# VH-VL binders against NAD kinase (nadK), part 134

Target 1, 268 residues: NAD kinase (nadK), of Syntrophomonas wolfei subsp. wolfei (q0aze0)
Amino acid sequence: MKIILVNNRFKENTEKKAQEIAGQLSALNVEVIIDNGLDEPYAGTVDFIMVLGGDGTMLRAARRYGQRAIPVLGVNMGTVGFLSNIEINELAEYLPLILREEYSLEARMMLEVAVFQQQSLLTRVFCLNELLLRSNSPRMLSFALEISGQKLEPYRGDGLIVSTTTGSTAYSLSAGGPIADPQLDAFIVTPVASHIINKRPLVVSPEREISLHLLEEREAIIGIDGQIKMDFGAENRVLIKRAPHPLLMVNLKAKPFFTSIDRSLQRQ
Key: E = the ipSAE of ESMFold2; O = the ipSAE of OpenDDE; V2 = 0.75 times the mean of E and O plus 0.25 times the DockQ between their complexes.

## First folded at step 9 (VH-VL)

Design R12 (from H5 with light chain F34Y; framework fv_patritumab; at its last look DockQ between E and O 0.93; V2 from the best seeds 0.77)
Fold by ESMFold2-Fast, scan of step 9:
Structure R12 (fold): chain C 268 residues (1-268), chain A 121 residues (1-121), chain B 113 residues (1-113)
Amino acid sequence: as target 1 above (268 residues)
Amino acid sequence: QVQLQQWGAGLLKPSETLSLTCAVYGGSFSGYYWSWIRQPPGKGLEWIGEIYHEGSTNYNPSLKSRVTISVETSKNQFSLKLSSVTAADTAVYYCAREGFLHWSPYGMDVWGRGTLVTVSS
Amino acid sequence: DIEMTQSPDSLAVSLGERATINCRSSQSVLYSSYNKNYLAWYQQNPGQPPKLLIYWASTRESGVPDRFSGSGSGTDFTLTISSLQAEDVAVYYCQQYYTTPRTFGQGTKVEIK
């Protein structure tokens, strides 16, 4: 058995804990690969991915490994979040279940984002929460949105978010999008500070293809899960569709999504 | 270990249509752009076009009116048709995969062995 | 279209000596968001298909001897063979993959003196 431990090298507690867990797993004849985010993703075959950290670390793990159809477990290190399943102080209790493969999996849809330069593919990335198109200057954007070849009336504003249902509680929520059950598959398309009053968030089939391009020369950025930023100009086009594989999240204990989000919304 | 096997008629008369097929073995067909490149005798390499596994194409503008690349995903194959051939189309034709790693393309990493196509009356 | 120009067209180098091939693109092939140059180098032996040597301007393909190295960024690129061996006699091509159409240099023929 081979396991990847994903952690944040720059958080000393997380790196020390990753080394500790790696030692425990090695003593049980489990091969361990540590991914601290600084090197390229591990290219070999693995059986399980354990993410040590908060939601940000899980988003990085999903981007790097989510398309491999391998179980991914989020282990919370103290930061409040939505993407972890167990706490670090519970890991010893659940480790035997992990090693015997005695757990259930929850599939979470991901986005496939492809950016083109004059019809040439520049990059294709995957993400768990959202793509954000936004202005990189005080000037508003004018941009075209197409959904499965259907051309909508132009958008004017600060930008647009294309989100998974998992991402409905992230940036899309802040921009006025709906809260979605993460077990549903759908794209949520949320305008950011639109100057057109009737531009509403859209909930569309995950089988749709979404295309964006600028109608005027502007400084813009494509953001991926709040972690990757890519320059986006009038010569570029982005294509967004459902990723080929969902992220397979390990469930060792039930998480009450609706009560958790309800409490979060009642607070600041 | 990915291998490309290509075939098709190598002798043509002017005005005929060139038809070549490339089959992918030992690896995934999905997620890659598949290209056709040609090389006239004693000359350099010319990119003809590419196709993504689900059918999207890009063609060299100099050949666009005569070129069609198609994919048959169920058979892990893609094909080139070049219409209205002339002696200038005499070349070795290669199929190739554009490599993709760490979210970026990285060049043509796997090539077919080539098919010599001669156009003569 | 991005035009790729190589120099020289042919190069004769003694065994064991350094061979240097230059490639210039008419536009930048740097994808700045990733700091990657979308430029590759290929080796073609007589009667064989091209073989990928270098990608992202300076990354050596698996199985390629370490005497081959690539350098450069933006529009000017260099392929270096630090100590030419007999099996390195071939035609070398640079290629950009930043835009379509994909374009190749005209080729550089490397010969032994």
Scores: ipSAE 0.758, ipTM 0.892, lowest interface PAE 1.2, mean pLDDT 91
Fold by OpenDDE, look of step 11:
Structure R12 (fold): chain C 268 residues (1-268), chain A 121 residues (1-121), chain B 113 residues (1-113)
Amino acid sequence: as target 1 above (268 residues)
Amino acid sequence: QVQLQQWGAGLLKPSETLSLTCAVYGGSFSGYYWSWIRQPPGKGLEWIGEIYHEGSTNYNPSLKSRVTISVETSKNQFSLKLSSVTAADTAVYYCAREGFLHWSPYGMDVWGRGTLVTVSS
Amino acid sequence: DIEMTQSPDSLAVSLGERATINCRSSQSVLYSSYNKNYLAWYQQNPGQPPKLLIYWASTRESGVPDRFSGSGSGTDFTLTISSLQAEDVAVYYCQQYYTTPRTFGQGTKVEIK
C-alpha cells in the first residue's frame, strides 16, 4: 500500500503529525509520501490520500489529486469544518480498516473550471467548493451569464459564485446561497451583492455548462476555493462544467450533515 | 509512451478533399486538445486547427472555410478534412497533441510522423 | 493573430561555440496571473516532425540536454545552445500557444561553421 499524507506546511503541528504518522505507517510496511504543498503533486500511483488539517487543506488536496479517483480521508486537526471525517485522535482506531481497505466512499462532485484567452485555453483546474468572479475595485461589475446556451440578463454586482453542493456551506452560504445536501450533484449560482436586490440563487443541473464573461473593459478576479487568484479581463472567458470524476471521500465514521450543520455554522 | 499514427491519401487533384486520420496509442485521448499542423516543402509550420476530445474545435481563420476536424472517441481517433485543395495545399501534414502540465497547456509534446500530401493536376 | 518573428533566418556556429536564436511576438504571450509565458521552442531534423525542446519560455522538456536554454518574457525570447554539438544541426521554431490560432516563427536553420 502507498499513501500520500497531505498537510499544510505553514502549520507546524500538521507537519509534525505527518512525520509521526509516516513513521508509524512505514513501520507497518506502508510506503508514504508527504505532500506539504512545496513541491508539485506526486505523479506516481497511490492507493490512499490522508489529509491532515482543516477544510483548506482538503480543498488543496482535492485540486491536486481529485482527478485521479483516489480515496481521500480528511483527518481533522482541531479545526471547524465540513470536510473532515475523523479526528486525529481517532486515527489509530481506524488505521486497521484503512490498511485493509474496509471503508465506504462518498462521491462529491467537483467543478471543472476552464479559463480562456479569447478562444485559447489558459488553464483548466478542478475544485471542490467554488469559483468566484468578483470586481477588483469598489465598483460593480457587469457580466454575462450563460447556462447551456441560454443567455440570462446581464448581471450587475460585486460578483458571482458558482459552487458545488459541497461548497454550499462555504462562501456561497455567506453570500446568501442555499445549504445543499452534499449527496446531491448540482451547481449553485449565487450572486454577490447584486444591484438587483431580489436576484435569487440558481440551482442548476450538473449536466449543464456555465459560462461567464465581462461586458465591460474592466478588471476582475477569479477565485478558486478561496486559495487561487487569477486576473480576469474582457478578453477572458470562463467555462464551468462538472468535473469528469468526483472526489472520493472516505467515510469511516458516520457524520450526520443536517443534524450537525447548525453547530458547525455557529462556530464559524 | 503515447504515440500518434496517421494515414490518408497522399496524392490529390485540384478541387478534391484532403482526408487524414490520426490515431492515439499508449495514452489517454480524453483531456487533451489534438491539433493538425502542416508544412509546405522547404517552408515553416502552419497550425490548421485543433479539437478537444469532446468535440469542440478551433480553426485557423485562414483555413476555416475549408477545414473540418472531427473526433471518433470510441477509436481514439481524430480526422482532418480540407476541401477544394490547390497546389498551395501541398505539404507534410502532422497530427499532434497539445500537452498539459500544471493545469495549463505547455506545447505540442507528441507528434505523428507526418503525411505528405501532394496536389497536382 | 500573434505574429512570431525569428532572427536570424540562418546561423552558422563552430562546434563548441554558443548559438543564439531570437524570437519576437507581436503581442505579449505572458499570462500574468501565473507569471508564465506561453512560448515553446521546437527542434526539427530533416524528414522528422518537430520536437518540443522548451516550454513556458524557459523550461526544458524531459530528455533535452542542459546545453539548451530558453529565456525572455513578454514579447522577446531567446533560445541558447551553450556549446553547439554536431547533432544540434537542425531548424528551430518558436511557437506561441497563448491565443488561437497557434502561430510559429519562420524557423532558424542552425549549421556548423
Scores: ipSAE 0.764, ipTM 0.889, lowest interface PAE 0.7, mean pLDDT 94
Fold by ESMFold2, look of step 11:
Structure R12 (fold): chain C 268 residues (1-268), chain A 121 residues (1-121), chain B 113 residues (1-113)
Amino acid sequence: as target 1 above (268 residues)
Amino acid sequence: QVQLQQWGAGLLKPSETLSLTCAVYGGSFSGYYWSWIRQPPGKGLEWIGEIYHEGSTNYNPSLKSRVTISVETSKNQFSLKLSSVTAADTAVYYCAREGFLHWSPYGMDVWGRGTLVTVSS
Amino acid sequence: DIEMTQSPDSLAVSLGERATINCRSSQSVLYSSYNKNYLAWYQQNPGQPPKLLIYWASTRESGVPDRFSGSGSGTDFTLTISSLQAEDVAVYYCQQYYTTPRTFGQGTKVEIK
């Protein structure tokens, strides 16, 4: 059995813990690859991915490995979030189940994001939460949104978010989008500070293709999961689709989504 | 290991349509751009166009009015048609894969063996 | 269209000596967000298809000998063969994949002196 341990290199606690867990797994004849974000993603075949950290570390793991259809377990290191399943102090209890593959999987839709210069592909990246298009200057954007070739009336404002249902509780929520059940597959399209009345958030079938481009020369940014930044200008276009594979999240312990949302609101 | 096998008629008369097919073996068809390139005898390389596995195309503007590239996904194949050929279209025609790694394209990493197409005078 | 210009058109180099090929693009091929130049170098032996040597301007394709190296950024690029071998006699092409149409340099024929 070969496992990738994904951690955050900037947190000494997680790095030491990753080494401890790698040692324990090696003693059980498990091959371990540590991915702390410094190197390119491991290219070889693996059976399981263990993410040590909070939602941010899970987002990076999803971008690097989510299209490989490999089980991914979130192990919380003390940060309250939506994407971990068990706590670090419970790992020893659940290790036998992990090794025997006695767990269920929850599929989470991912976005496929392709950025073009004119008609030439610059990059294709995958994300779990959202794409953000935003202004990178004091001036607002004027931009076009197309859904499966259907041109909507132009947008004018600070930007737009295209999120998954998993991403509905992230930046989309702060911009006024709905909270969505992550078991649903959908795009959530949320305007950011729109100057056009009645540009409401849209919930869109995951079978649609979403296209964005600027209508005027402006400095803009595409953000991916709040972690990747790409320049975006008038000669660029982005195409957004459902990714070929969902992220396969391991479920060892029930973690009720709706009570988690309720508790988060009570912490105000 | 990915291999490309190409075939089609190698001798044409003026005004006929050139038709070539390229099949992909030993790897994924999806997730890549697939290209056609030609090389007249003793001359350099000219990109004809490309197609993404789902059907989106980009063509060289110099050839766009005569070129059609298509996919047959059930067979992992893509094809080139070039209409109204002349002697100027005599060349070796290659199919190729546009390589993709670490979220970026990286040039044509797999090539077919080439097909000489001769257009008689 | 981005025009790719190679120099020289032909060069003769003694075995074991350095060969240097230049490639100039009419526009930048740098994707600045990733700091990657979308430029490749190919080797073509007679009667064979081109073979990828270098991508992203300076990254060697697997199986390519260490004597091949690429350098440059933006619009000016260089392929270097540090110690020419007999098997390196070929035509070399640069190619940009930043925009469509994809364009190649006119080629540089490398010969043994």
Scores: ipSAE 0.682, ipTM 0.866, lowest interface PAE 1.7, mean pLDDT 91
ESMFold2 (binder alone), look of step 11: mean pLDDT 93; pTM 0.956

Design R15 (from H5 with heavy chain L101T; framework fv_patritumab; at its last look DockQ between E and O 0.86; V2 from the best seeds 0.79)
Fold by ESMFold2-Fast, scan of step 9:
Structure R15 (fold): chain C 268 residues (1-268), chain A 121 residues (1-121), chain B 113 residues (1-113)
Amino acid sequence: as target 1 above (268 residues)
Amino acid sequence: QVQLQQWGAGLLKPSETLSLTCAVYGGSFSGYYWSWIRQPPGKGLEWIGEIYHEGSTNYNPSLKSRVTISVETSKNQFSLKLSSVTAADTAVYYCAREGFTHWSPYGMDVWGRGTLVTVSS
Amino acid sequence: DIEMTQSPDSLAVSLGERATINCRSSQSVLYSSFNKNYLAWYQQNPGQPPKLLIYWASTRESGVPDRFSGSGSGTDFTLTISSLQAEDVAVYYCQQYYTTPRTFGQGTKVEIK
């Protein structure tokens, strides 16, 4: 068995913990690759991915490895989050189940985001939560949204979020989007501070293709999962589709989504 | 180890349509742009166009009115048709994969052997 | 279209000596969001297809000897062969993949002196 351990590159204590866990796994004849975010993703075949950290580390792991159809387990290092399944102090208890493959998998849809310069593909990234188009200056954006070739009336405002259902509780929620069951596959399209008051969030089939481009030159960025920023100008177009593979999240213990979000909202 | 095998007619008369096929073995067809590049004898390389595994295409504007690239994903094949050929289309034609990793393209990492196409009366 | 210009058109170098080839693009091929230059170098031996040597301006393709190196950013790029071997006699091409159409330099023929 070969496992990738993903940890947070900016926290030295998480690297020490990753090394300790790698030693424990090696003692059980498990080959371990440590990914601390400094190098390119491991290119070889892998049986399991263990993410040590909070939701941010899981989002990074999903972008790097989510399309490989490999089980991914979120192990929380102390901060309460939505994407981890077990706590670090529970790992020893659950490790035998991991090695025997005695767990269920939850499939979480991902976005495929392709950015073009004219017709040339500049980049294609995958993400678990959302794409955010936003202004990078005090000036509002004017931009076009197309859904499966259907051109909507122009948008004017600070931007737009295209979210997965998993991302419904992230930036989309802050911008007024609905809370969605993560077991449902759908795009949630939420305007950000629209100057047009009748622009509402849309819930769209995951089989649709969403396209965005600027109608006038502005300083704008595309944000991916709140972690990657890409410059976006009038010569750029972004295409958003459902990714070919969902993230396969390991479920070792029940983590009820609705009670978790309810508690989060009551904390305000 | 990905390999490209290409074939097609090598001798054409002016006004005919050039037809070449490229088949992909030993690796994934999906997720890549597949290109045709040509090289006239003793000259440099000219990009003809590309196709994504789902069928979207980009063509060199100089050739766009005459070129069609198509894909048959079930066979892991893509094909080039260039209509109304002239002696200026005499060249070795290569199929190639544009590599893609770490969210970025990285150039043509796998090439076919090339097919010499001669256009003469 | 981005035009790619190489210099020199031909270069004669003694075995074991350094060979340097330059490539200039008519506009920047730097994708600044990822700090990657969309620039590749190819080697073509007579009767063979081109072989990828360098991509992202300075990253060596797997299996390519370490005597080959690439440098540069934006519009000006260099391929260096630190110690020319007999099998390095070939034509070398730079190529941009920032826009379509993809464009190649005119080629540089490297010969033994």
Scores: ipSAE 0.738, ipTM 0.878, lowest interface PAE 1.3, mean pLDDT 90
Fold by ESMFold2, look of step 11:
Structure R15 (fold): chain C 268 residues (1-268), chain A 121 residues (1-121), chain B 113 residues (1-113)
Amino acid sequence: as target 1 above (268 residues)
Amino acid sequence: QVQLQQWGAGLLKPSETLSLTCAVYGGSFSGYYWSWIRQPPGKGLEWIGEIYHEGSTNYNPSLKSRVTISVETSKNQFSLKLSSVTAADTAVYYCAREGFTHWSPYGMDVWGRGTLVTVSS
Amino acid sequence: DIEMTQSPDSLAVSLGERATINCRSSQSVLYSSFNKNYLAWYQQNPGQPPKLLIYWASTRESGVPDRFSGSGSGTDFTLTISSLQAEDVAVYYCQQYYTTPRTFGQGTKVEIK
């Protein structure tokens, strides 16, 4: 069995804990690859991904490995977020179940985000929470949104969020979007400081294609999960679709979403 | 691993339509742009156009009015049609995969062997 | 269109010596957000299709010998063959894939002196 351990070497001394866990797994004849963010994603075949840390570390793991359709377990090392399943001090208890593959999987929709220079592909990246289009100056943006070829009235404001249901509790929520059940597949389109009064958040079928482009020359940024930033200008266009594969989140311990909302949101 | 096999008529008369097919073996058809490139005898390379696996196309503006690239996804094939050919269209025609890894394109990493198409003058 | 200009058009080099080919684009081919130059180098022997050597200006394709290296950024790029071998006699092309249409340099023929 080969496992990737994902950690963030800059947060809560997770590097030392990852080495400790790797030693424990090796003692159980498990081959371990550590991904602390310094290297390119491991390119070989693996059976399981264990994420040590909070939601931010899970977001990075999802972007790197989510399209491989491999089980991903969130192990919390601090305040419980929306994407962790078990606590670090419970890992030893659950290791036998992990090794025997005695767990269920919850599928979480991901976005496929393609950025173009005119018609030429510049990049294609996947994200778990959201794409943010935002102004990179004090001036507001004027931009176009198309949904499956249907052109909406132009937007004016600070930007726009296109979120998964998993991302509904992230930036989309702060911008006025709804909390969505992460078991639903949908896009949530949330304006950011819109100067167009009638622009409400939209909930959109996951089968739709969403495209964005600027209507005026402005300095803008596309953000992915709050962790990747790309310059975005008048010659660019972004196309957003449901990713080919969902993130397969491991469920070892019941973690009811609705009863935990207030506790989780109090963390910011 | 990935291999491209191409075929089509090699000798045409002026005003006919060039038609070539490229089949993809030993790899994924999905997730890639597929290109046609040509090379007149003794001359350089000219990109004709590309198609994404779902059917969207980009064409060289110099040829756009005469070019159609299409895909037959169920057979992992894509094709080139170039209408109203003249002697200037005599070239070796290549199909190629536009490589993609870790969020970025990286150029044409797999090529067909080429098909010489001669248009009589 | 981004025009690609190679120099020289032809280059004669003794076996074991260094060969240097330059490529200039009319516009930047750097995707600055990821700091990647969308520039490739190809080798083509007579009667054969082009073969990818270098991508992202400086990354060697799998199976390409260490004597091939690429450098440069933005608009100015160089392919270097550190020690020319007999099998390296070919025509070399640079190509940008930053925008459409994709464009190639005119080619540089490398010969043994």
Scores: ipSAE 0.668, ipTM 0.855, lowest interface PAE 1.8, mean pLDDT 90
Fold by OpenDDE, look of step 11:
Structure R15 (fold): chain C 268 residues (1-268), chain A 121 residues (1-121), chain B 113 residues (1-113)
Amino acid sequence: as target 1 above (268 residues)
Amino acid sequence: QVQLQQWGAGLLKPSETLSLTCAVYGGSFSGYYWSWIRQPPGKGLEWIGEIYHEGSTNYNPSLKSRVTISVETSKNQFSLKLSSVTAADTAVYYCAREGFTHWSPYGMDVWGRGTLVTVSS
Amino acid sequence: DIEMTQSPDSLAVSLGERATINCRSSQSVLYSSFNKNYLAWYQQNPGQPPKLLIYWASTRESGVPDRFSGSGSGTDFTLTISSLQAEDVAVYYCQQYYTTPRTFGQGTKVEIK
């Protein structure tokens, strides 16, 4: 068995724990690769990905490895979030199950985000939560939204979020988007401070494609999962689709989503 | 190792249609742009166009009116058609893959061996 | 279209000496967000297809010898062969993949003096 340990290099605690776990796994004849984000994603074949940290670390892991259809386990290290399945202090208990591959998988839809310079592909990324288009100035943006060839009325506002159902409890929620069942595949299109006060979020079929471009010569930014930032101008276009592969999240322990979200909302 | 094999007629008369096919072996067809490039004898390289695995195309504006690139996904193949050929279309034609990192294209990393197409009356 | 211009058209260099090829683009091929230049260098031997040497202006493709290096940013780029070897005799092309259509330089023929 070969396992990738994903941690956050900026958090010393996670690095230390990754080394410790790597030692433990090695003692059990498991090959271990540690990915702290410093280098390119490991290109070799692996059987399992263990994410040590919070939701942010999981999002990074998903972007780096989600397209490879590898089981991904979130191991929480004392943070509040929705993407971890077990706690770090529970790892020893569940390790035998992991090694025996005795776990269930939950498929989570990801976004395929392609950014173009005119018709030339600049970048393509897969992400678990959302794409954000927002103004890079205090002025509102004017941009076009197209869904499967259907051109909507021009949007005017601070920006727009295109989120997965997983991402519905992230920035989309803060922007007034609906909470979605993570077992449902759908796009959530949430306006950010729209000039049209009653502009409502859209729930869109995962079979559709979403296209965005600016209608004026202004500078905007594209944000991916709140971690990647890209400049976005009049010559750019973004195309959003369902990723061809879902993220396969490992379920070792039952976590009731709706109970968890209710508790989380009460704390805010 | 990914390899591209290409084939098609190498001798054409003016006004005929050039037809070439490129097959992909040893790797994934999905997730890449596939290009056609030509090189007249003793001259440089000209990009003809590209096709994504799902069928979206981009063509060189200089050839757009005469060029059609298509895919046959079930066979891991893509093809080039160039209509109304003239002597100016005499060249070695290459199929190529635009390599892709985990986040971006980075150049043509795999090439076919090339097919000489001569247009002569 | 982004026009690519190489200089010189031909270069004769003694074995073991440095060879320098320049490439200029009519527009910037730098994507500022990633701080990456969408510029590649190719080597082509007679009767062979081009071979990718450098991408992102300065990253060597796997298997490419260390004597090959790329530098530059924006619109001005350079391919350097630190110590010319006999097998390096070829035509070299720069290429931008920032926009469509993809465009190549006219090529630089490198020969042994």
Scores: ipSAE 0.854, ipTM 0.934, lowest interface PAE 0.5, mean pLDDT 94
ESMFold2 (binder alone), look of step 11: mean pLDDT 93; pTM 0.956

